# VHH binders against Protein GET4 (MDC12.19), part 15

Target 1, 324 residues: Protein GET4 (MDC12.19), of Arabidopsis thaliana (Mouse-ear cress) (q6gkv1)
Amino acid sequence: MSRERIKRELPPVQEHIDKLRKVIEEGNYYGALQMYKSISARYVTAQRFSEALDILFSGACIELEHGLVNCGADLAILFVDTLVKAKSPCNDETLDRIRCIFKLFPRVPVPPHLVDVSDDEDVQNLQESLGEARSRVENLTSFLRAAIKWSAEFGGPRTGYPELHAMLGDYLYTECPELDMVRISRHFVRAEDPEKFASMLVNFMGRCYPGEDDLAIARAVLMYLSMGNMKDANFMMDEIKKQAETKNPELSESDLIQFISYLLETLQRDALPLFNMLRVKYKSSIDRDQLLNELLDEIAERFYGVQRKNPLQGMFGDIFKMMG
Short names: E, the ipSAE of ESMFold2; O, the ipSAE of OpenDDE; V2, 0.75 times the mean of E and O plus 0.25 times the DockQ between their complexes.

## First folded at step 1 (VHH)

Design z8 (from z1 with K97T D98G L99Y E100L Y101E W102D S103Y D104W G106D Y107A Y110I; framework vhh_7zox_3)
Fold by ESMFold2-Fast, scan of step 1:
Structure z8 (fold): chain B 324 residues (1-324), chain A 121 residues (1-121)
Amino acid sequence: as target 1 above (324 residues)
Amino acid sequence: DVQLVESGGGLVQPGGSLRLSCVASGFTFSDYYMGWVRQAPGKGLEWVSDIYSGGSTGYADSVKGRFAISRDNAKNTLYLQMNRLKPEDTAVYYCATGYLEDYWSDAFDIAGQGTQVTVSS
């Protein structure tokens, strides 16, 4: 009656999940975080990645359910890091877990009208709410950025899985107190949802200074073109013109919008000299945003095989200027 | 805050080899897209090689079969092993990363100071 105990044998994963859930329900959120990390690391060392992922997923969900965004995000990011270590494929089962974690991140928009408050107590409460919103956005961004990179490496499209880009872009647009439309646009051009992106840009145009509505549109269309996506570039242009006709009828009279229209026609007809002439003719409009020139350089490389003159211009330009 | 420091350049004979290193600091190196870009005298910037966080690699046609990119995440270090060097490989070599926003788009946002490689008899 002497059975040799397997010293390296780990108990069933569900036993750990049940015990850790109880620790959280008793209010020990940070202690539980350390325990989730320690226990999952033991399974990773044993090359039992499936069990490690089960523990981390459970922990991320329960921490988020209790409003502990920092702890939940830590475990969610570690979950994605473990997917990378395991070389787990980008499939519906894993994406369902990422979707589940995403849905548990709070949605608590801060109304802009609360900014005009003169009471010190209300000002402090508002500042705390804005700080909390920034922290939530940063945590969600870190998680989905890791998930996007994982999806690109292990079976998804090279630019990352479209739905993950849509999730991040949508969260940034609805939850971030300070909107970065360039960042949001970079996600939405990869989301394979040009209709939602167009509607978002039309909604955002009401928040721009008069006469700057065209910049956001130009960025979006040029981003699609830089990726070789003529279909969504044309859809974006047409859809925005239709939706904005009643609200901003002068949009079609913008020099930049005229440039974009001619550019779309030129790329369809494969005419590099005309492309170069258009860049010169509309230089003053294009120079309103440095990003437009960077995107046009990428478009020229993609459609005409022209070598990018300065693919790292934003970083290397300052170095060369300083030395010259 | 983000810093990339290249080393390993020098003078080498045609057909020779060099190994470039890039030490990264100020960011979580292991999760970021990394690569090498070069600038030959009197010419523009040229992409040489890249490596994703998961280890997938890409190479310019001019260096395929001769250069090998690799990373050591424990040391926050990127490498470029350059074999069968040609005079045409003479350039300043820059370590680069897509740290800020373009890590999924094959774009580089941050680069180091560079290291000079000269291939000459």
Scores: ipSAE 0.000, ipTM 0.255, lowest interface PAE 12.4, mean pLDDT 80

Design z9 (framework vhh_7zox_3)
Fold by ESMFold2-Fast, scan of step 1:
Structure z9 (fold): chain B 324 residues (1-324), chain A 119 residues (1-119)
Amino acid sequence: as target 1 above (324 residues)
Amino acid sequence: DVQLVESGGGLVQPGGSLRLSCVASGFTFSSYWMGWVRQAPGKGLEWVSDISSGGSTGYADSVKGRFAISRDNAKNTLYLQMNRLKPEDTAVYYCARGLSYWKDTFDYAGQGTQVTVSS
């Protein structure tokens, strides 16, 4: 009961959480954001990371619950930054907190098919809605990408925790106004859920312009192979055949899909000359997307030890290589 | 042989503007993510901005609203328009080619161009 000891203690974390909740309930959302940042920073400076994380998690959740996506995302990103500073392990408790924050991000229904009538009011409402959707996607992407990197650094798989990749890929597919299937596919190949990924690709193929369905499949299969994941590459091809038979039976007639089938067989045989011959024979199909050539170069390096022509060497390159 | 050649750096007063350019050769420029990263004296590398092959852009919070990234695929050139420059923007700016699964993963960078914001 020393007076001197009492003077050196920070108040209980719950008192700060309760006070900040009241500030938000009174409608001062932006003022509360600055207070959450200031108070959590004091605990970080004091090396009291558990308390800082409790404050930031509470703040992220309550801001998101009130529909303040920018404020909530700011606190969620700071929460992940604090996990990194604390060297917090990738465990179920921390992953549960990340899941809770993710679930609180708003989901807006996909806009109905654009009835493109040039109504100035409808155009303004659409433009505002698209801007909000881009901001929301950017905020979630920043949060989950930080969480993926944290998980890779502190006890998860080197490429990041699979469920976090699934969360980000799923949100991008459902919420992003400009659909980037290459970006979405990069996350799903790391999600350890090839069945869900196949289902998403089959759904996407119904939305493609004619003559591009085979590109989406080729990208996915080659991405799996570039990671050395032969099992999921084969599962993807089998699952696409099973699910797409009635929606796109012409897929089997694609030169690119035929190339992928031969490639899968060739990689099982450790036959580099045949691999090189297939790339030459199907060059016109492969050249439809430069990404396919990049993935094939990575596949050759992984399966046959062929060095990439232009790998970046040194400190700068090492920093960026660690992220992929 | 991949080459990225930056230009447009220099000395500018606070509140001023500069436009950086990066001429790329030795690869299919239009197919790659491209970006800018910077290194201030005594600091590590900081990602500044990136642009996808399709034109989607990203910006670091420190430069958002002041910098604009763009590309001209016909000229194999990447640009960074820097407005309302601050002393804190003083750094060597590197043009970088995006390699893989992450927007911020780069496999090649140029020699850099020095930007100094001082009165």
Scores: ipSAE 0.000, ipTM 0.111, lowest interface PAE 18.5, mean pLDDT 80

## First folded at step 2 (VHH; framework vhh_7b2m_4)

Design c1 (from b14 with A33R; at its last look DockQ between E and O 0.01; V2 from the best seeds 0.00; counts 0 for: pae E 18.9 > 2, placed apart)
Fold by ESMFold2, look of step 2:
Structure c1 (fold): chain B 324 residues (1-324), chain A 119 residues (1-119)
Amino acid sequence: as target 1 above (324 residues)
Amino acid sequence: EVQLVESGGGLVQAGGSLRLSCAASGFTFSDYRVGWYRQAPGKQRVVVASIYSGGSTKYSNSVKGRFTISRDNAKNTVYLQMNSLKPEDTAVYYCATDFRLWSGQYDYWGQGTQVTVSS
């Protein structure tokens, strides 16, 4: 027929959902995945985005409900890709569907990194469990990073919708076998939930990682400050000091924490020379983690208008001073 | 491949001294903190001392003033000097490091060395 380029005739989306549920109930999870992908692609080609979104949402949920994290995540990511193609606004209805998908990702206990390992079978079971957890975290991260990006492009805050950051930060902290507090903290500072973030840091201190408590707190406070968020930076410092008496009383002896306290006072006024002097005075503490210097450069830019230099720009600047 | 090998354990009398060594390989030793931990049978593994890349040290209250952690970057080795030993110091001592900040890898541990303090 000469109209091969016209809108493709497609059955009602509920018929696809019902058929694919039967395929899933018969145990053919991967076959259903391929059918979800092909059918949703036909709706996208036909510019019928709402129907594509319905089938992808249904498929992601059903595959996840059956424990097929790779299959479900694949469809969840495609659901977000389709939101982008459809230019769907970041509204409560769409966020509800993302929440539903997120809640279906499994929460499976894995041994903590400090678990005592004794037998060959126990070691093998631990390795398999950690590999499964890494896969779940990778899939969840891909889904929520896409959702965060979509939310920032289509009506959410420039840094992404706060609840999506909270969901990802929480999942990374509780479910990732490799604890990356920098990555987790970057999400929590964008989550607009400083009380939750403080509670997570207190929990982290209770895990007794030697020498990390003051760094984790400093990064959190400096990250808030780098975003211009003095309110949450002060809240975090106050809450951590209050709770540290129980979990980590030696924290008050940390030079780094003392630096953070003085920094918060300094940023309340136009005192760039004092800011620079504090960085020199506490250099040995700040240099414990290069990220702290990067955050302080961002803070100087935001609070005092100092342009952050890249390494090449700094090198050229030093050369010009020598030549001039 | 990261390797941590403890040595220097043994039997000592109460009030005596012992020096543990931890030889490190498979990573840029000078860039990372290293810690000593201990575990008595049936008890949780607990921190004893830590030394940061810049040389700063931290100690648990139970060993402060008696134990000294140090590092020799030329030999890629961390030491734990244990003075005024008590029977309660009896444990397997582990050397450990942590790459979480950079790679999300597991905490890395040595095989442990037994320290037994008798009366």
Scores: ipSAE 0.000, ipTM 0.124, lowest interface PAE 18.9, mean pLDDT 80
Fold by OpenDDE, look of step 2:
Structure c1 (fold): chain B 324 residues (1-324), chain A 119 residues (1-119)
Amino acid sequence: as target 1 above (324 residues)
Amino acid sequence: EVQLVESGGGLVQAGGSLRLSCAASGFTFSDYRVGWYRQAPGKQRVVVASIYSGGSTKYSNSVKGRFTISRDNAKNTVYLQMNSLKPEDTAVYYCATDFRLWSGQYDYWGQGTQVTVSS
């Protein structure tokens, strides 16, 4: 008598959602997290991906609404992972859910580097606050990185859905205690919003140390160019020039800014020799940041087909010359 | 040489439907975002819809729910299905692709196809 394993039909997803909500309301956030994971996994196993996604979305939102960033982020990431498993296309509905989750991540003002924190207790509190801020940023970054990857794989551009980059860049700029402008810029150049990016850079110029402003601008423009985005590169430069005339009239005197201006003109033409001449002429300014050289190498490859000298090929060539 | 050739425009009554096609040549079609723009008389050219290389779509608010952009990479063709057409949709419709990587130009355009919606 083969006991037909009565495939216990999974209950309606709403029942689970309601039950789990109660668990959270009772303050059992970690228990709820485990339940969300377990229950969603059952639906995934049953290839009921829509229901699994509903459960995870609900869980992520509720946890975040209750200020449980770690738990909410875990479920948000699992939500994206489930999208991947389900091979869910990058559509507006799914993106709306991602947006919804994103909006629930807390934005907490980080106290300015209180240089004069004289009290040990204040220092400790500050450190804790900074630690929490870092944790929030890390959680969001993990979530949006996963989402970006998903979008790239399932219907978005190869670099990921632009709005997701904008979201991540913005959050990094506003919420990260330590500003990583390189990282932030890498997201903004992929966000297809050069106006917003320009505004952010201008804002940064007002906050940065002397001599960092022209580097940030140069990096941004070169990043666009390295991606082959001449349009937004030019837009960025033009917009910054317009805004800088009022805020920093000395910016135009920067050798690096001049270099960028000439570079933009040069790249509009098949003028590799001129490109090389510019690199030589402004070498001292370019060498302020190794990333600029790397980006220029990428630009050379992209625009002129210049192969990056594999450092290994130079080593082997010299070795063969010595053996010859 | 990059070429974009639009077709499928014409006169249609309000509430009717049209399907535009754009045949692309001269580049690896599957690697690039393509889109539809329109320009009404006396107005600026505006984006209507775009589709990424991976298939993701974006629509202007004015056409959302009525228009559908799609692409056939095997045929190097992008389509715009226009349903529930309105007189306000009357314009020259252009197919475009972004080639900022290759030419330093912002985008490439076709010659356009006229769409006229009568009341």
Scores: ipSAE 0.013, ipTM 0.331, lowest interface PAE 8.8, mean pLDDT 87
ESMFold2 (binder alone), look of step 2: mean pLDDT 82; pTM 0.823

Design c2 (from b14 with S56R; at its last look DockQ between E and O 0.02; V2 from the best seeds 0.00; counts 0 for: pae O 15.2 > 2, placed apart)
Fold by ESMFold2, look of step 2:
Structure c2 (fold): chain B 324 residues (1-324), chain A 119 residues (1-119)
Amino acid sequence: as target 1 above (324 residues)
Amino acid sequence: EVQLVESGGGLVQAGGSLRLSCAASGFTFSDYAVGWYRQAPGKQRVVVASIYSGGRTKYSNSVKGRFTISRDNAKNTVYLQMNSLKPEDTAVYYCATDFRLWSGQYDYWGQGTQVTVSS
């Protein structure tokens, strides 16, 4: 009989799972967390990765089910780290475990916006709720970014498995106290679901942030283009124009949106001089957000082979950003 | 589809009581806050009471001590018990929930139920 057969049968992982469930039922959540970490590490050292993964998955789910987001997230991240150590392939069984953990993260409804600021209890409760929301978002982000990296390393697409990006983008849009459309859009463009991304942008336009609608749309289209994805870039523009009439009818008057429309036509041709002329003509619109210039540089490199600026200058520029 | 349906309104004498119900469907009710709002003739719609998924409640100053919001997750229903009613409580009452904005703006509204308090 082989060593592999003997290791798979001993020691029984279910015994540990059952014991740890009792520790949690007794209310010792942090003690259980430390035991999950210790026991899983023993299995990892023994190269019994399947058992380590079972323990960590069980622990992440149970801690999250009890509302212990920090504890559950720690185990979820360790679960993904163990997938990496095990060189586990990005397959549907493993993705299903990640989906199960993700679904257990709380989705706390947004509190009413008319909090009575003259009531000290209301102010204290709002501050606590904001802190809890930030912590949940940070924990979920750490988990899913690790999962995205793992998926790219072990058999998924180079940019990461699309559904993981969709999950993270959606959670950021619905649960983050500070709305960061750049961060959200970076995930949605990798999610292979341009219809959902367009629907999210239409919802964003309905929230009436002054001067942000055309920027959000431009970022989305330019991000698709920077990845070489002409199909979804065109779909996004078409869908937004169809659905924006009631939510932002002034969108077609935006110089930035006009620029994006002409850019899409230009990129279908070998017309670098026209590309450069458009950037000069619409400079004031493009300069509203430094990211747009960065994306256009990436687009020029991908579509026309244009050499990036001096790499040494870029390194010094990054150093100057760090000084702020 | 997300649906919120208010009921229980009607005509009542000052000092009387009414209980409003808001039946919810199309979402995982137990995970979300629900608010009651009212709009008096010629006035802006304003919040009356809110209840969070964990059971914490908030009330406007004008109804504090007279109104009670509660929820029954098994029935996907939120209630507003309105006691010691005054003529200034006359309004259309709406329930609402919000899935997407930390700032507390609600995306989904019911059709409303009329409450009329006579002198």
Scores: ipSAE 0.000, ipTM 0.143, lowest interface PAE 14.8, mean pLDDT 80
Fold by OpenDDE, look of step 2:
Structure c2 (fold): chain B 324 residues (1-324), chain A 119 residues (1-119)
Amino acid sequence: as target 1 above (324 residues)
Amino acid sequence: EVQLVESGGGLVQAGGSLRLSCAASGFTFSDYAVGWYRQAPGKQRVVVASIYSGGRTKYSNSVKGRFTISRDNAKNTVYLQMNSLKPEDTAVYYCATDFRLWSGQYDYWGQGTQVTVSS
């Protein structure tokens, strides 16, 4: 009499969610995390993906609501991983859940790098605060990177869902103690909101170190161009010019900005020789950042079919650009 | 190898002037922006002034109107003329090049030169 192992039907997901909530309320955050992982895994194994996602979503939210960023992020990432396993399409419902999780990530003012720290204790506190900020940013980045990848794979644009890029770019800009403008810009150029990006850059111009303002603008425009987005590239330049007239009238005197202006005009024409001449003429300004040259190489390839010297670098570059 | 060597620091009275020099080697100097940073005791290193390859200059608000950055490409040297010095200007001054690090970090730094302004 082969005892048909009555596959014990997994209980309603809400029962688990309620129990786990109590565990968190009792202050057992780590234990809860492990339970969320274990329980959700059981549902995944049973191919009950919807329930698994509900559990993970709930867990991520509750942990984050209690200020447990690491735990919440882990569950958020697992949530996205489960989306991938489930081959869940990029739809508004799922995006809303991602948005909900995102909103729960704390935004904590980080003292500006120039804080006159007079006391050793203050320095230590600052360092700790910076460390925590970095950790938060890393956790969020991991989560949204996963989400971006998921969205690209399951129905979003090839580069990922634009709003997710906007979210990540914004968080990086506002919450990261060390501004990585390259990384930030890479997300903003994929966010399909050049107006917001322009505003951010103008804001950055007011805060940046000497010599970073025109470079940031140039990078942004070149990034758009490297993606074949002439429209947003032009929009960006025009918007920056409008706003800069009041804030930084000297910006137009930048060789790099001039280069970008001429470049935009040149790219509207089949004028590879002119493109090359511009690169030579403004070489000293372009060479301020190797990334500019890389972007220009990509632009040359995209607009004029110029072969890159290292084709492998281009392929990996695109992948890394997507992942960065 | 890229090298930056600062000089010209010293002790000066408030209201006085100093001229710092930074000799650069190991790269095409004319193609890169260079900047001056300073670090006061117990404080973070902050940017003071920068000069582009094309000669454009930018200054921090704290030194604007008092300090002048310039470069001599023939000598591979960047200068910082510091006028109307204040005790608050006391710091180790560093020369830096290569703006490829977008996080406010330069790729190459000198050893620094001490500037002390007495009240």
Scores: ipSAE 0.000, ipTM 0.187, lowest interface PAE 15.2, mean pLDDT 86
ESMFold2 (binder alone), look of step 2: mean pLDDT 81; pTM 0.821

## First folded at step 4 (VHH; framework vhh_7b2m_4)

Design d1 (from b11 with Y107S; at its last look DockQ between E and O 0.54; V2 from the best seeds 0.00; counts 0 for: pae E 6.8 > 2, unsure alone 64.6 < 65, grease 24.6 > 24.2)
Fold by ESMFold2, look of step 4:
Structure d1 (fold): chain B 324 residues (1-324), chain A 118 residues (1-118)
Amino acid sequence: as target 1 above (324 residues)
Amino acid sequence: EVQLVESGGGLVQAGGSLRLSCAASGFTFSDYAVGWYRQAPGKQRVVVASIYSGGSTKYSNSVKGRFTISRDNAKNTVYLQMNSLKPEDTAVYYCAAGIPWYLSKDSWGQGTQVTVSS
C-alpha cells in the first residue's frame, strides 16, 4: 500500500519535471514556460491541485536557477494564485516552498549612485543595469505581495505572515535602486523582527539626504505605535539611541527625536491633553512630513479614542500600499 | 559548497532500531526543509520523511509510526530514528535539503546503507 501510494504521486509529476528540465537545457526557456503553464492548467481543471502546485514550484525554481527571472517570477505568481484556488492553508510546507523560490531570486550589486556619467558607454551600461534591477524588484514584489495576501486569507495573521514581510522588506532595501523607506518600513513593522529593522535603519543613517535620518526613525516608531505596538516602538528607540551615541550623535539633539521620546512616555498615561500639547509644541518638526501627522492621528484614535477627520484613510491606504 | 553527509547505517535484525544522522554544511541549515530518502536496488529514490523549517513533519505511509525525523539547528544535523525495522526497509538512505518533490539545489552523496535481515 505504501509503495503504491508513493508511486501514484511521484512518477507522473517527476516525468513532467524531467522532460521540462531538458527543454530548458536545450535553451528553450520561453517554450518551457508555456509548457509549465499549459500542464499546470490541465491539473487545475482536473482539480488535482497538489500536482499543479508541484509542477509550478519546480518550474519557478528551475527558471530562476537558470537566471530567467521574468519566467521564474511568472510561475511563482501562478503558484501563489493556485494556492488561493486550492484554498491551501498557510503551513510550514508551503511557507518553505515560498522561501525556496524567494532565495533563488538573484542578488546583484547595483552600481553606486555616483558613477562617471561623462562616459556615454558607462551611462548606457548604468541605465541598463538599473532597469534590470527594477524589473527584478517588481517581479519579486508581485510574488511576495501575493504570498502575503494569501497567508492572511488562509490561516496566517491578518496583516500577513511576518517572515514574508521580512523577506520583502529586506529585498527592497538591498536590491531596489531607489529606496522607498516608507514602503520598506511598512513591511518591517509587520515582520516581528525589530532587531533586524533597527539594524537596517542604522545602516541607512548617513546614506540619505543630510539631516533627514530623524525622519526615517520617527516614521518607524510612529508606524509601530499606530499598530498599537509600544513594545517594539520602545525597543527601536532604545536601540537607535544606543547606536547613535557612537555613529550619529546629532540625533540626540534632534527636536523630532525629542518629541518621539516624550510621546512614548505620554502614551503610557491617560494624557490626551499632553499629547495635544506635544503636537503643538513640535509642529514645525512634525510638519516636515505629512505622513507623520497621519500616523499621529491614527495613534490618537488607537490610544485615546479620538475620531479621525478621514476615518477610512488609514484602512484603505494601508491595503493599497501593501497591494501596490 | 553545499554538503550533506549521511551516517549511522548498518545491518540489523527485523524489529530492531537504527538512528541515522545527516551532517550539513555550506548553507543556512535552519532556513531549509530537510528530507530523508531511500533507494532500494533497482528502484526509484523515494521520500521517507520530511522536517520543515518550522518544525512540522511529514512521513510516508510505509514508515509512519515507526520512524521519527528530528533536527538540531545548533549542530546543523538532521536525524532519522528508525524503530521496528522490516526487511522492506532495506535501502541506501540519503538526506537532502529542500522540498521532496524536486530538489533543485541538492546534490546526492553516497548515502548510508541500511540492511534489515529476517
Scores: ipSAE 0.114, ipTM 0.632, lowest interface PAE 6.8, mean pLDDT 83
Fold by OpenDDE, look of step 4:
Structure d1 (fold): chain B 324 residues (1-324), chain A 118 residues (1-118)
Amino acid sequence: as target 1 above (324 residues)
Amino acid sequence: EVQLVESGGGLVQAGGSLRLSCAASGFTFSDYAVGWYRQAPGKQRVVVASIYSGGSTKYSNSVKGRFTISRDNAKNTVYLQMNSLKPEDTAVYYCAAGIPWYLSKDSWGQGTQVTVSS
């Protein structure tokens, strides 16, 4: 007598959501997390993806609202994973949900690098705060990276939905204790908002160490160019020049900035020899960062069809691009 | 403070039409999804229609084809055009800002009564 396990019809999602909310309100955050995972998994198994997504979305938001970043992030990631399983298209509804989750991630002021911490206790507190900040950033990064990947796979641009890149870039810039401008720039160049990116770079100029400002700008422009985005590259350069005239008049004197200016002009022409001459002429400035050389190689390939001497370098570049 | 004020409810005969409005204030209206919910006597509040920040819409099965949700961001107002009303549509209708399944208590209006007579 094969006990046909009467597939007990899964209850309405509202009942679960309400019950789980109460669990969280009672302070059982971890228990709630496990319940969200278990319950959503049942719906996924039943191919009731919509309901699963509702549960996970609710859970992510509620956990984050209560300051449980790790729990909320786990559910948010699971939400995105479920989107992938469901082959959910990149649409307004889903993007709004992602935005909602994103907005619930806490933003905590990061102490300035030079906090004259006089007491051991203060040092410890600072370290803890920094650790928490890093954890938050990591959680958000994991979530948005997954979302970006999802969007790229299911109807967004090949590189991912631009707004998601903007969100991640912004959060990294504002919330990360250690600024990784390379990583941040990689997201901003894919955000399709060169004005915001330019503003961010100008802001960064006021916060960076000497000699980092022109490098960050050069890197950003070259990243656009490496993607074949001449329009935004030019726009950014123009905007930065305008803004920098008032804030940093010496920026224009930078060899690297001059190089970028000439490069932009050169790339508008079929002038590979000139391109090469510029690389030689400004080699000392370019060599300040190996990434600039890599980007220039990519630019050469894209604009002039110059084959990279080391195909392995291209592979690693792509991997890093995917991991960033 | 987030404020949502519903209007346009009333008594209508079966087969008739009503248009509900919800005026929103206290937040950047254009950045949020908004929705209409209804609660019939003795029943739970349920989502009727949602319009997302990008303008896409979603409807419950019970009202699909009869109701239309729209928004005017310039006026910070969301509308619910209700056509072919049925007695089963009798409820208090509420406007909410946010996404279904995550709505704060403060995201609700006071509601407007819709009564459909047979």
Scores: ipSAE 0.488, ipTM 0.817, lowest interface PAE 1.1, mean pLDDT 90
ESMFold2 (binder alone), look of step 4: mean pLDDT 79; pTM 0.790

